# VHH binders against NADH dehydrogenase [ubiquinone] 1 alpha subcomplex subunit 10, mitochondrial (ND-42), part 4

Target 1, 347 residues: NADH dehydrogenase [ubiquinone] 1 alpha subcomplex subunit 10, mitochondrial (ND-42), of Drosophila melanogaster (Fruit fly) (p91929)
Amino acid sequence: TKKYSVFNAIFDKTSKRFDENSKVICVEGPIAAGKSKFAKELAEELDMEYYPAVDLDLIYINSYGYDMRKLDPQLPPSCRSYDVRNFCLDPSHDLAAQFQIRMYMLRYSQYIDALQHVLSTGQGVVLERSPYSDFVFMEAMFRQGYLSRGARSVYNELRQNTIGELLKPHLVIYLDLPVDAVKKQIKARNVDYEVQSKVFSDAYLSDLEQLYKQQYLKDISTHAELLIYDWTAGGETEVVVEDIERIDFNQFEADIHNKKMLDWRFPLEAEWCEARIKYCHEKPDLMNYFNVPRFDVPELVRSADDGKVWRDVWFNAPGMKYRPGYNADMGDEGLLTKTKIGINQGI

## First folded at step 5 (VHH; framework vhh_7mjh_2)

Design s50 (from s2 with Y52H S106D)
Fold by ESMFold2-Fast, scan of step 5:
Structure s50 (fold): chain B 347 residues (1-347), chain A 125 residues (1-125)
Amino acid sequence: as target 1 above (347 residues)
Amino acid sequence: EVQLVESGGGLVQPGGSLRLSCAASGFTVSSNYMSWVRQAPGKGLEWIGRIHSGGSTYYNPSLKSLVTISRDNSKNTLYLQMNSLRAEDTATYYCARDYTVRFEYDSGWTYFDSWGQGTTVTVSS
């Protein structure tokens, strides 16, 4: 949507692009709460860029439109696709651990793109969930026995190594639905694998609500403004917009002990420029923190034989054999030149 | 045939330094991601760090102040420099070809397709 050129980066000061709407807003809440409709409407009303909820299509649908999941018959079990459908129907599968780690990575990658957009254009962003709240799903999965202690340990290490590199949101909006209303909405959406899900039990949904309210919202509210709405019957976006307009995001200027907006308090122009460079140019370095090998968690280890089969099948798939800027074997600059300045930095 | 041969291990006093070597044949080290991994007696494998084909290095955060990975392309050899060795560093050290990929292609998996024979480091007085 908005474009930012390398030439503009040379002559413009990053702070000069910012106005009252250069904000990061995260919309949070349980499954089926109506977050997508609300977040989209909020972004339109505030003239902000909308970032929909991530899913594994971002991994499995390649840049040429081919669905890599079609390769599963050619792959060993450890290398087969496992997405939200598979998780809903078979949450005890070994690939559930990789699925949850990939969900965190996708939210992390998208969040970097959102930070890049704000810092490059000055336009605010509205995201459906964020890497900051992703752990509630991991903990709920662990409580239900879908993740081993080892997988949880890997997740926590990856999160600890990465979460501190980001800038926290300015505002979190939580759409509150009780467990019974969530179950009603899942039935109303009538998505086959959601309705048939082994995951969406009272225990799982109750654990998610507890983790959201007692851990995430409490923790994030020290740094971000927080708005909570009873969304059982839905609500009007205009009312939320009015509430947002009443927030004084500079209240911290009157109280130095107030930690709100701490990540966004840059006293020097150079610090704004460093943040822009970090999220515009150094995304590959940030994503490399996820490539930390662990051998003590079998479900996250791929054997050499399986990996060779995966590599040969995956990279000879339609649209994958010749990929501009990504095929190092063909002399492409690969990962070094794929990163673009602007909103299309991708995943 | 791909072959990796580690060398340079031995008995070292606590607080000492040691440099391990990994000589590669059948492929070019500079064209691959290469990792160092260790295994203490009776324990699992622990990743130490990686050097990318472009020369950039990434380390296990718990070990990065203690180790440095480098290579000599003319000798097709990978190195691990270790400083301030402790008894806890007693292990068999392996070099390996590393295919752990970053998020844009497929991340979160650990797989290495060729391992060396290992070289043993014993830190003891």
Scores: ipSAE 0.359, ipTM 0.712, lowest interface PAE 3.8, mean pLDDT 84

Design s52 (from s2 with Y52N S106D)
Fold by ESMFold2-Fast, scan of step 5:
Structure s52 (fold): chain B 347 residues (1-347), chain A 125 residues (1-125)
Amino acid sequence: as target 1 above (347 residues)
Amino acid sequence: EVQLVESGGGLVQPGGSLRLSCAASGFTVSSNYMSWVRQAPGKGLEWIGRINSGGSTYYNPSLKSLVTISRDNSKNTLYLQMNSLRAEDTATYYCARDYTVRFEYDSGWTYFDSWGQGTTVTVSS
């Protein structure tokens, strides 16, 4: 409620929960760079909450553990599942556009949860990638011909409508691996669809590196601190922690034209409280910005008939009929005992 | 048979306001999701917003501050209130029955099965 939030701001100032470790850290880098191991270790060393890389299991595995991809035989081709395995093996498929948009939306949703955590608890967060860097994958896919100009236009419109609603990270850590080392690590990991991938060519991986270094890192470093490491042989998390401890996150105080930490410069408690409310209570409003259909991009438009089949099949699937927290068939009790987990209830 | 009839269009000066109406027959608007879409001369269709069966509204972010969608269940009629009209708002406006179901992570899908004839709004001095 509005009055409840104002009352909390008066007696429990959001800014008083913050300490030097109340930071948003994003770990970036190419595929197979060792980001997961490093980010997890970094979060442990700094006593921060770890957010692993998103994947489409967040969409396809429902709250009761049912894999919605099993419904594909009941769906028209335009409505079937398409995840990272499908992308690696068949990147020219029409569903690649939906896949990339969903990846952006998942990173966006996770990032809101991370902001909520920092603003509610004062504990910092470490994320594997963010919505701010997601466009490097979209642009690399476009350069390889996996996305149409129309699909790219839709992605850019969705990004422009949403990216400005977030608070940029305090720190970006880029784990640098040259293309040949990335290919060697993909082979060493020996994941079947990655090794067999049609996507992980020299051209694609080179495009990703170029987009990261020439666009993302340059753009984000105007607002966030940036640390870059040669991670070809891996590295020691303790060394990175020491480098982080040497960063002056308040250097902007000496130069009014310095834009670093701009999103985090709240002179009034009311402004911190408003940010907390936005990410803690208004997430549905933020996610609603993605409900913008485009009629001019065929691969992102389902026919009326296909849409009706998809709706019937998906909402009658095991675990989908009831909101989590009440489903008598799954052992839940009472119509009034309900929880909301990760799915829009718009039916 | 499902029918939708839009009305309320016409010539309006820049900065003006208009309220468009959409009268439905053959079904109940309160039991369905309803959308407004528009098409400017020589351009493609642009989605404006929707109202769900519970009365909650959702808008195209680029238009959110300029429009309000509402309905009158007793008249089985949908409305689009437009304020601060600009020359770029010149378009044919359609109401449509919307059976779109959207997950938190779904966007870019269109599921409209019934459209009205449209009503034309011209913003010019």
Scores: ipSAE 0.144, ipTM 0.599, lowest interface PAE 5.2, mean pLDDT 84

Design s54 (from s2 with S31K S106D)
Fold by ESMFold2-Fast, scan of step 5:
Structure s54 (fold): chain B 347 residues (1-347), chain A 125 residues (1-125)
Amino acid sequence: as target 1 above (347 residues)
Amino acid sequence: EVQLVESGGGLVQPGGSLRLSCAASGFTVSKNYMSWVRQAPGKGLEWIGRIYSGGSTYYNPSLKSLVTISRDNSKNTLYLQMNSLRAEDTATYYCARDYTVRFEYDSGWTYFDSWGQGTTVTVSS
């Protein structure tokens, strides 16, 4: 019989929202490994929220579905769009540095949303990659000469300022695909800019594999559980679910030297509440770490003249003059006072 | 016409303190984000921190314990207080009007308009 406590009914505890499925799971692996299909199926099987891989559409497609890349003819070269297609075809472009920083920022932003979901609802999450593994792409780009030493320095500074603010995942699942199989899957997917890519060489793909296996997986496995699968021929999501069900996420309770789940071992309820508030209400403060100017890397500095043109073009674009719901050019029928979404600071 | 004039630089001993001023004309400091930036001899520009239009501040994490940015709206003047100065703090210090944009709309770019002429700080015994 259940013991009912009047005292338990009086106190709202963040930890009471948690159950066995209140877990952060990250799916990792090389390009074209089938991570999206697997991660989505895994989330469905475990009744967890699925977070797909981030891309620059999160920046370039506005809330009305307008593609801001259409503005490129109106912009100076330093302000034009640069996404994964541009990177595949022209990786030595100056905008490759900002592209990689934006990828880290997007993974970071998504990860905060995932932590907010777990801490506020108790529902687990499955993410495709995370900010913790993003550095493997930065280092591979650097090894191939696509990033300057200055750009790498900026990335490392931004990562150092931000990575320690997050809670590490409970579980990392790595889908292992050797370089030759990756190349075969890229050809099978038959995406024009991927097949014609200057980036997906044996050297780049081998560097990614080495960085994943020799750095990321070794580092993360001290704090997270790790499952590795040969995914050359794909696999069955049900088998992985069974393997997850066999994991004892509380084994650290029996071994004081075990560092696994350390970020999730808050001794006081107040600390769980503070974590919930941090990721639910303090996201703008966390994202402010990415607004640190660096002048020593020219490819990350925009001239005042270029910035003025960019601001005028972007904030006069379809759907951009006023906050979402107040743009008459997009068919909005806003009933409140209009507020421009231009410069978010007084001038 | 926007103008920024820095002052208060000079020779200071290691471990000392110094307060720099930036007098603005042609615009209102309290309606703008304002930043302090420095350039050591033979090196590039390094961002120190900013004060937002609302009065809150944000500092370069590597410098946070050493500096304080403030303003006097009645004098339309920005200040940089520096403590525990070291030889590596020897630089020309600039104030600048700061137009750093939001994350979702191309944040991460360094975009500064209207710089001052700079004031030189030399830390030596």
Scores: ipSAE 0.174, ipTM 0.617, lowest interface PAE 5.2, mean pLDDT 85

Design s55 (from s2 with Y33H S106D)
Fold by ESMFold2-Fast, scan of step 5:
Structure s55 (fold): chain B 347 residues (1-347), chain A 125 residues (1-125)
Amino acid sequence: as target 1 above (347 residues)
Amino acid sequence: EVQLVESGGGLVQPGGSLRLSCAASGFTVSSNHMSWVRQAPGKGLEWIGRIYSGGSTYYNPSLKSLVTISRDNSKNTLYLQMNSLRAEDTATYYCARDYTVRFEYDSGWTYFDSWGQGTTVTVSS
C-alpha cells in the first residue's frame, strides 16, 4: 500500500548513510598519464573505494584462475580472444569493434557496482575512467580507420540505450598531458606491446586529447564538478585532496539554472531507495539493454556454426561446466546435485 | 527441410493492432531462442525482439511498448502481437531461429539460422 511505502521511506533512510565523502569521483586522462597511482592514492586519502581501470581479464580469466585465451586454437577465428595487447599490435583486425564494445560494457558494469557501493554504504568511490568518457576511444579508433561506420553506429546505439540509466559523477579530475609527454611516458613505462604499437601515433593521441577536452569535459562539466591539472611532471595527491575539500557540491542551491549534481538531487527518500534497488538488484536488467543485434555489420556477426563451436569449447573448459564450487575438474567438492553454467539464460 | 512460415500480414489502418504467426517445422521452437526481425522497403533489417528457450522475452528498446512476443509449444508456433501501428511499421516481418550467444559482457555474438519467408504488413488508410 502507499501507507507502508511512506513508512518505510521515513525509517529506512538510504540518504542517512550519506556524508561529504559519499561522492563518485572519476579520474580521467590520456594513456600513461599516471592515473592508476594517483587514483589509488586519492581513494586512500579520502577513505573511498578504489576501482581500477577495467581490462579483458574480467572476461577471459575465470573464477578458478584459468585463462580462457588458451582455448583460441580450438576456436574459429571469429571467436578468438582479442584484448588490449592485440589492439596495440593489430588495430585493423575485425575483432577491434567487439573489443571496443566490450570495453564500454565493462566500464558500464563496473560503474553500476560503484553506484551500488555508494548507495548501499555511503562510502565514496574513485574510478579510473567511466562509461561517460569511453566514447573518446571509440571516436579516436574510428578516425584512424580501425572501426567501420557500421560498428560506430552499433556502439552509438548501445551507448544511447544505456548511458541515461546511470547517475553522473559528482567530480571529474582530468590529468592533462600533451601528446609529446604521453609518448615519453609510454616509452618510460616500457610495456612491450605499447612501445611496439602503431596505434599511439601523433594523430591518434591528438584526436584523443581533442575528444576529451572539446567533447567529454565540456559536456560532463555541466553536471559534474571539474578539476584539471597539468600532470606532465606528475603532482602531489595532497594538493588535489585540498582542492576537493574546498569544493562546495551544493552551489546549485544558489542558482536555479545550475545543473550541477542534478542526478543526485532526490527530493523524496523513496527515490533514494529506488536508485539503491536499481543498482543493487536490477543490474541484470540494465545489462540486457546491450542485447541489440545489428545484422548489417559483418565484423559484429558470428555464424551459427561458429557460435555452436564457441559454446561447446567455452562451457566445457576447466571450471566452466558447473557453477563455482561444483567443478570436480578444478578440485571442487559440491553437493550431490550439480548445476550447469548456462548461456542465453535470464539474469 | 527446416522451415519457418510466417502469416497474418496484410493491410491495417493506422493505430490498429495485428498478430503475426510463425509456424515451425523440422525443429522444436521451445528448444531454441526465436527472434522477430523486420525490413521496411528500401531499408536494412531491424531486430524487434526475442523469446528465449526458457520463455523470457527481450525487446528492442525502441519497440518495447508496442510489441509482445509469445509462443504456443503445443502448436510449435511463434507469435508477434503489434499495437498502435504507424505508417513506419510498414515492412516485411520475418521470424528466425536465434543462436545469439548471450554473455554478461558480450553483445557482439549475434547470428541467426533458418529464416522464414516473411509476411508483409502495410499500414495505410
Scores: ipSAE 0.026, ipTM 0.515, lowest interface PAE 6.1, mean pLDDT 84

Design s57 (from s2 with S62K S106D)
Fold by ESMFold2-Fast, scan of step 5:
Structure s57 (fold): chain B 347 residues (1-347), chain A 125 residues (1-125)
Amino acid sequence: as target 1 above (347 residues)
Amino acid sequence: EVQLVESGGGLVQPGGSLRLSCAASGFTVSSNYMSWVRQAPGKGLEWIGRIYSGGSTYYNPKLKSLVTISRDNSKNTLYLQMNSLRAEDTATYYCARDYTVRFEYDSGWTYFDSWGQGTTVTVSS
C-alpha cells in the first residue's frame, strides 16, 4: 500500500464535516428479531448510510457476479464453501471454525468502511451488528461444542489484536426478543435451513441472550449510549428516533471519569485527520493483522497440497485470473497491463 | 527433490544480534513466498514473518521491531536477522515454503510445506 502523506494530514480539516448526526449506530439483537427492517427504516429517518448484516456472499460472489461455490466439486473437502446454511444444518463440521472467524473479519471490514464514511463525509451510519458483538456467537458455538478450545483461542487472539484499532459506536440499540418468541419468529419466517436448523436450540438461544445481556451490552455501554426495546411485537421506528433525539452524547464533558464517547474525543484536528487516514487509506494494513498463519489448530490449517489445488481452481475461475477489468473471459478489453490474483502477486 | 537447510543458530548473549540462513535446493525462493517460524521449548509454533516472491516483507506485529527477513536470489538463500535478543527468543527456528494466498476475508490459513530441519538459538548469559 502507498504511504499516507503527512502534508495532507496537516492541511485536512476533517472535523468541519461533522454535525449532530455524525454518529455510529449499531442495531443488535437475536436472530429473527426484525433488525433489518428496523435498521433500514432508522437509517432513512436519520438520513444515515445503512449497512446490512454481512454474509458469506461477500466472499463467494466475485466482482462479475460468479458464485465461487460452484467450484466445490473441483476442491478438496478442506477448501469447499461453508456458509450460514451449512452452519445451520451441520454446525459440528470442521469448517465452522473458519466460518466464525470469517464472520468476524467481514464485520470488521464493514465497520472500517462505516468509519471511513463517517470520517470522510460527516454522514452517520447504521449497522446491523458489529465486530464488537461478534464474540457472543463464537462463545455460544463453543458452549455447544461446535468450536474446539484451540479455535476459540485463535479467535480470541485475532480479536485482541484487531478490536483496539477501531472506534467504538456512539449508540447501541438492542431489540429484545425472548427465546420462545425467537423460535416462533424463525417458524414464521419459514426459511428452510433455519426451520430445520440443528443450531437454534433453547440452549443456544439462551446462551446468546445471556452473552448479549451479561457481557456485550454491559461492556459496550461503558462507551456507547444504550437503548433496549421489547421487540416481541415489533415497534415504531419513529418512537426510537424520538428517544435518540433525547440523548445527550456530550454528558462526558461534565464528568472526568465518564468513559462515554472516549474514542470520539479528539481535541486536535490532527488527531481527526489521523483517524480518517487510518480507515480511508490504511484498511489493507488493518486487515493484514488477520494474515497470521495458524499451526496448532487442525481445523484452521490446510495442507500445502490442498492450498495449491484451491489456488489453481479459484484463481482460474471466471473473472479471477486477472484484476477486475482485465478478464477477457468476462468480456473485458483492458489487456494492456495484467496483474494475476493469488500466490504470485507479491511485490 | 525440495530441500531447505537452516544454519546460523547457537548461543547468544541477551541484547545480542544473530543472522540465520536458509539454503534452498530443488526450487527457486524468488518464485515463492517464504516464511520463518519458531518453536520455543514446550511451546507451539509461532510465525515470525514472510517474504513475498516480489521481495516485500510482512512480519508478525508482535515481532516487527526485532526482525528483518531478506534473501539473496543468486545464492537461493533466505535470511532472518534478529536484534535485541532476549531469553524469550530461545527457540528452534525453521524456514518454510509458503503457499498462503492473501485476500481480504481469508485469515492466516497455513499453506506451508517443505520445512527445514531447524536451527536452535539459545539466548542466555
Scores: ipSAE 0.338, ipTM 0.691, lowest interface PAE 3.4, mean pLDDT 86

Design s59 (from s2 with R50Y S106D)
Fold by ESMFold2-Fast, scan of step 5:
Structure s59 (fold): chain B 347 residues (1-347), chain A 125 residues (1-125)
Amino acid sequence: as target 1 above (347 residues)
Amino acid sequence: EVQLVESGGGLVQPGGSLRLSCAASGFTVSSNYMSWVRQAPGKGLEWIGYIYSGGSTYYNPSLKSLVTISRDNSKNTLYLQMNSLRAEDTATYYCARDYTVRFEYDSGWTYFDSWGQGTTVTVSS
């Protein structure tokens, strides 16, 4: 108690910075629904920090802008890059399992950064998807035969070890697009690997919609507010803002059975400070929950020789030998240079 | 010539404690991640935990309260302390040189080299 009282005073009582707009909002929906444009506009209108959809560029493009995928010719097949382009064109590849685990980890890492922002600044956040919805992609991949039972088991174990450590969003906005409209928007966007994709079948897209609506939205709406929009023809962000302003996020105060906002109900100022410390200072500890090896899942096992080659190649790549700002081979001066390129350092 | 030799197994009573040792030769334990894994009769391998080159340890969440991994760098030896042993802990225990990358973005890859011959622990019923 004495130690937490001192911390509370040092942090100038984090709760004093919170207002009605200190909220976590997640924008969800199928591929090509227009989520990025909407989420960015929503964040601007609500004066919230925008977190774009994660992708493996967060792993493969290092802090100095070097693309680690250029190392593939030096790597054994098990260690080569595999990103969303590879998944769209070759979803049955063994590396699809690690790709999906990495997507979950990236969403998890970004979500911690978003919680840090809200708890440290009092400014709300708008994110494109979250770790809470990531499992819909894993399950859809499994249904299509892109993941083994073993890989699915590993994913479920990693999720069970980690998901309970986060604070659920205040609001989920689902942009609804039927399968036929999704396919039309993919063609309209005209991204080569998306148009040529082996993944975006009627079966896969229907599975995603079912998993979103019958599992994710149903489960998350117990704790978060939920807004659903027909986004087939797009929509006006201003209308959604008006709907958000009509939500009473404190309705649970009148109903003891209401579980909405449960993760955000801290009766003591010290508990808000503990949450701030957890997401600001203990992120490495949270990320260590992902260290679960599985020997019985061949596609998630590399030989020791492959692992040695991978480490030698990756740690000697441009930008990887030293901390960001201290790599002389990348033009850093070391002693006084701490410039960090616009890549999230928390991945 | 890399070798790992586990020892310290045997018969123990339920609720008892046991300490296993793993002596390494041909490489330096302190320069590597080192893992303990076990295999119960007729079952697959189960990972117990690791100790990394800096000395910090991480455990399988289902086993965290029951085990402690430590290292003596001067003896080039790895240890596994087990407490409150149950019949389910009956297994052959292996130490392994661990090349699994444990960075934020590379979880789930397992690549172990240089397994020992194992030491058998039998918890009497």
Scores: ipSAE 0.018, ipTM 0.481, lowest interface PAE 6.4, mean pLDDT 83

Design s60 (from s2 with Y58N S106D)
Fold by ESMFold2-Fast, scan of step 5:
Structure s60 (fold): chain B 347 residues (1-347), chain A 125 residues (1-125)
Amino acid sequence: as target 1 above (347 residues)
Amino acid sequence: EVQLVESGGGLVQPGGSLRLSCAASGFTVSSNYMSWVRQAPGKGLEWIGRIYSGGSTNYNPSLKSLVTISRDNSKNTLYLQMNSLRAEDTATYYCARDYTVRFEYDSGWTYFDSWGQGTTVTVSS
């Protein structure tokens, strides 16, 4: 059952929490562009909540800080961990397809949390990338031969079934770095697997830039405001803040054919409340769309035997037998009835 | 010994409806996740939907308006109701015991144990 009802929608005036700063801002750009530093500074300057770039630690580090990757020696090959390090060093691996789908899912999950924050508090948000731009990585991987046609088809189907459930950002800020500058910054960061990467070729980085500029930015700018900056030498966050303050987010009111901010044009209070309920209380339903079996893409399925081994190993690992707070093996002194982790507790 | 037997397939006109049955023996359907899967001639397997042990359902979003999954615990039988059938719904339909495990931040890890033999649905004149 749902926590909210139609009567809650009538009495909970969600729209009254909104002000000029109740905005969703996405910071986009190539790897090593300085997005994290800029996005964090921007969020601080605008008094908005900052959402950093997602990574697979959200899947592999459990609530006790135990790294589930340590279980790999006990698991069949199909069930072993595969993260950005593995992708950089071995992009042709069978698990690369699952990695890309997980990245989309993590961005999707984070974006729902960001929408929940805006709709619940009225405070704006700044995110590093979004589910809307994730496809540029999938397409670049496909062009390099790292994804099969089947894997690409599954990704496109999952995206088609989920992307329409979200509210597009109000503003996209693109930090522009040419391929040669990106390669220079990767070397300057000196992260071992990035420097040794088989992925960060001229072809891959050029494909990524082309997909961003020719597809994503063109598509998203029909609904979101767009600011583009040459970020080769970095930039001043204060200048960007001034540019944002000059944007008229209600310009669409002068032209009915203008699609900007379309997702945020709710004529009735009930519609604002429905959006709040959707992202605050129906997140498990939205995330359950990603539990679609992938039979026609062998690299995205697990055999029953492998799955049974995985289940036994993972749910007997440190901190995994009971809900967080109830695991005596981790030093918990839980006072309430212990509840074993079940098949359907993750979403 | 676990066994699943599908039935109810046949010839249906476009726009018509059909209900498939899956009789289980050797285990209780209400204690397990159960899925329906189809395979069109010359094509791969496509997941249709599942019913959880608690009775709630989840569907492939591309098929959500077409299908309804239910069960009769007293008969230990799973059902798939299909409406507004189209020629592209022509396929062999299977039921399967479903051990999918879900995580908030994961795409889901799915694997099936025990499949039925299938029942064929043909949608044409």
Scores: ipSAE 0.292, ipTM 0.670, lowest interface PAE 4.0, mean pLDDT 85

Design s64 (from s2 with S106D)
Fold by ESMFold2-Fast, scan of step 5:
Structure s64 (fold): chain B 347 residues (1-347), chain A 125 residues (1-125)
Amino acid sequence: as target 1 above (347 residues)
Amino acid sequence: EVQLVESGGGLVQPGGSLRLSCAASGFTVSSNYMSWVRQAPGKGLEWIGRIYSGGSTYYNPSLKSLVTISRDNSKNTLYLQMNSLRAEDTATYYCARDYTVRFEYDSGWTYFDSWGQGTTVTVSS
């Protein structure tokens, strides 16, 4: 809609919207740690926008609520749906590589939305995981033989092309559960495909913990504040809130070697406005970095014949033929009604 | 019958420039997405970039500053302009008819139904 220029940025004082709670907080930890409950409560206590863990419903459930997975019987095997249930029950499937790349893209897309929210409103955000930590799942899958060297190479290329375009979080909160506690909580949650999962072995869960602690937390803590909690028995959100309130996010002002908050140290109003424009209006450009074809990795390739079938089936599905609000088959008002509104918009 | 014929390859000195051509027959280039792909000796296929039916282009970020894709609709021909060539750009270059479809939260599926035979570029001193 709105075209931006240097002059528009100068007159749009983004920094005026910020207060002490204009922060990006990421909640991290192993599966079944209780991250969702904690992150939602934390967001509520701090009056921040909550971003739940991404899932493939964001791809498979269309704007009209139709589940595209119902189309699988009409699709060749390479084009069928593959989500977390499929991964848990059949992690060696060829579609596991695309599943992991899609998870990174969904976390990336959500993170842009979170940055847009903070920069546009000044309200802070709490996210369940982020694109910065997504690689721990990719590496754990690779170590278990669920991803080829080629798939790992493609993932790393996509990450290198995209990760540098974002602003790192202000705070990472890690909910720590040892492997035995994770296995106990998976059993307690009693989700059928999780309990019967081929993925949640001691080896996988140990690799995931090692990658989190020795790579992600070590790397991210150079730029973000880090709080770690033993969450084996759960914990009180109020205690974490008190710990957050004691953090001085401006400690870097007293130490020239401190790299914390580096991405958030914009000295000029024009730079804040440029960041706001980037995440508010240039999201399609950022997502274009993912449009890198993958030819020599068989599990990431679809034949022309398969692709043509997929295109024809998917774009003729309920809700896909018309833009949202214009599909009579989905119970929308008739097309004539929508065009009448457009003609008479000057009322 | 759909055919693609690449030409313009050869020996180039490091730092040099080269323009490859891809002549299409049996279909209209301007009505399709078209891609350039390369394969270095002993390596896999690497995507270079595409031109959409509307004429806009998108490049592999690793190659963005080094290449330009264009077309001549009157000649039904696709071009790849390469500048500042390095030894690592030594490869067989292919043009392909591109049926990639993209979604909001997905990179889309990439598939090509017609490939040329390729033209070889060798960059050496």
Scores: ipSAE 0.146, ipTM 0.587, lowest interface PAE 5.2, mean pLDDT 84

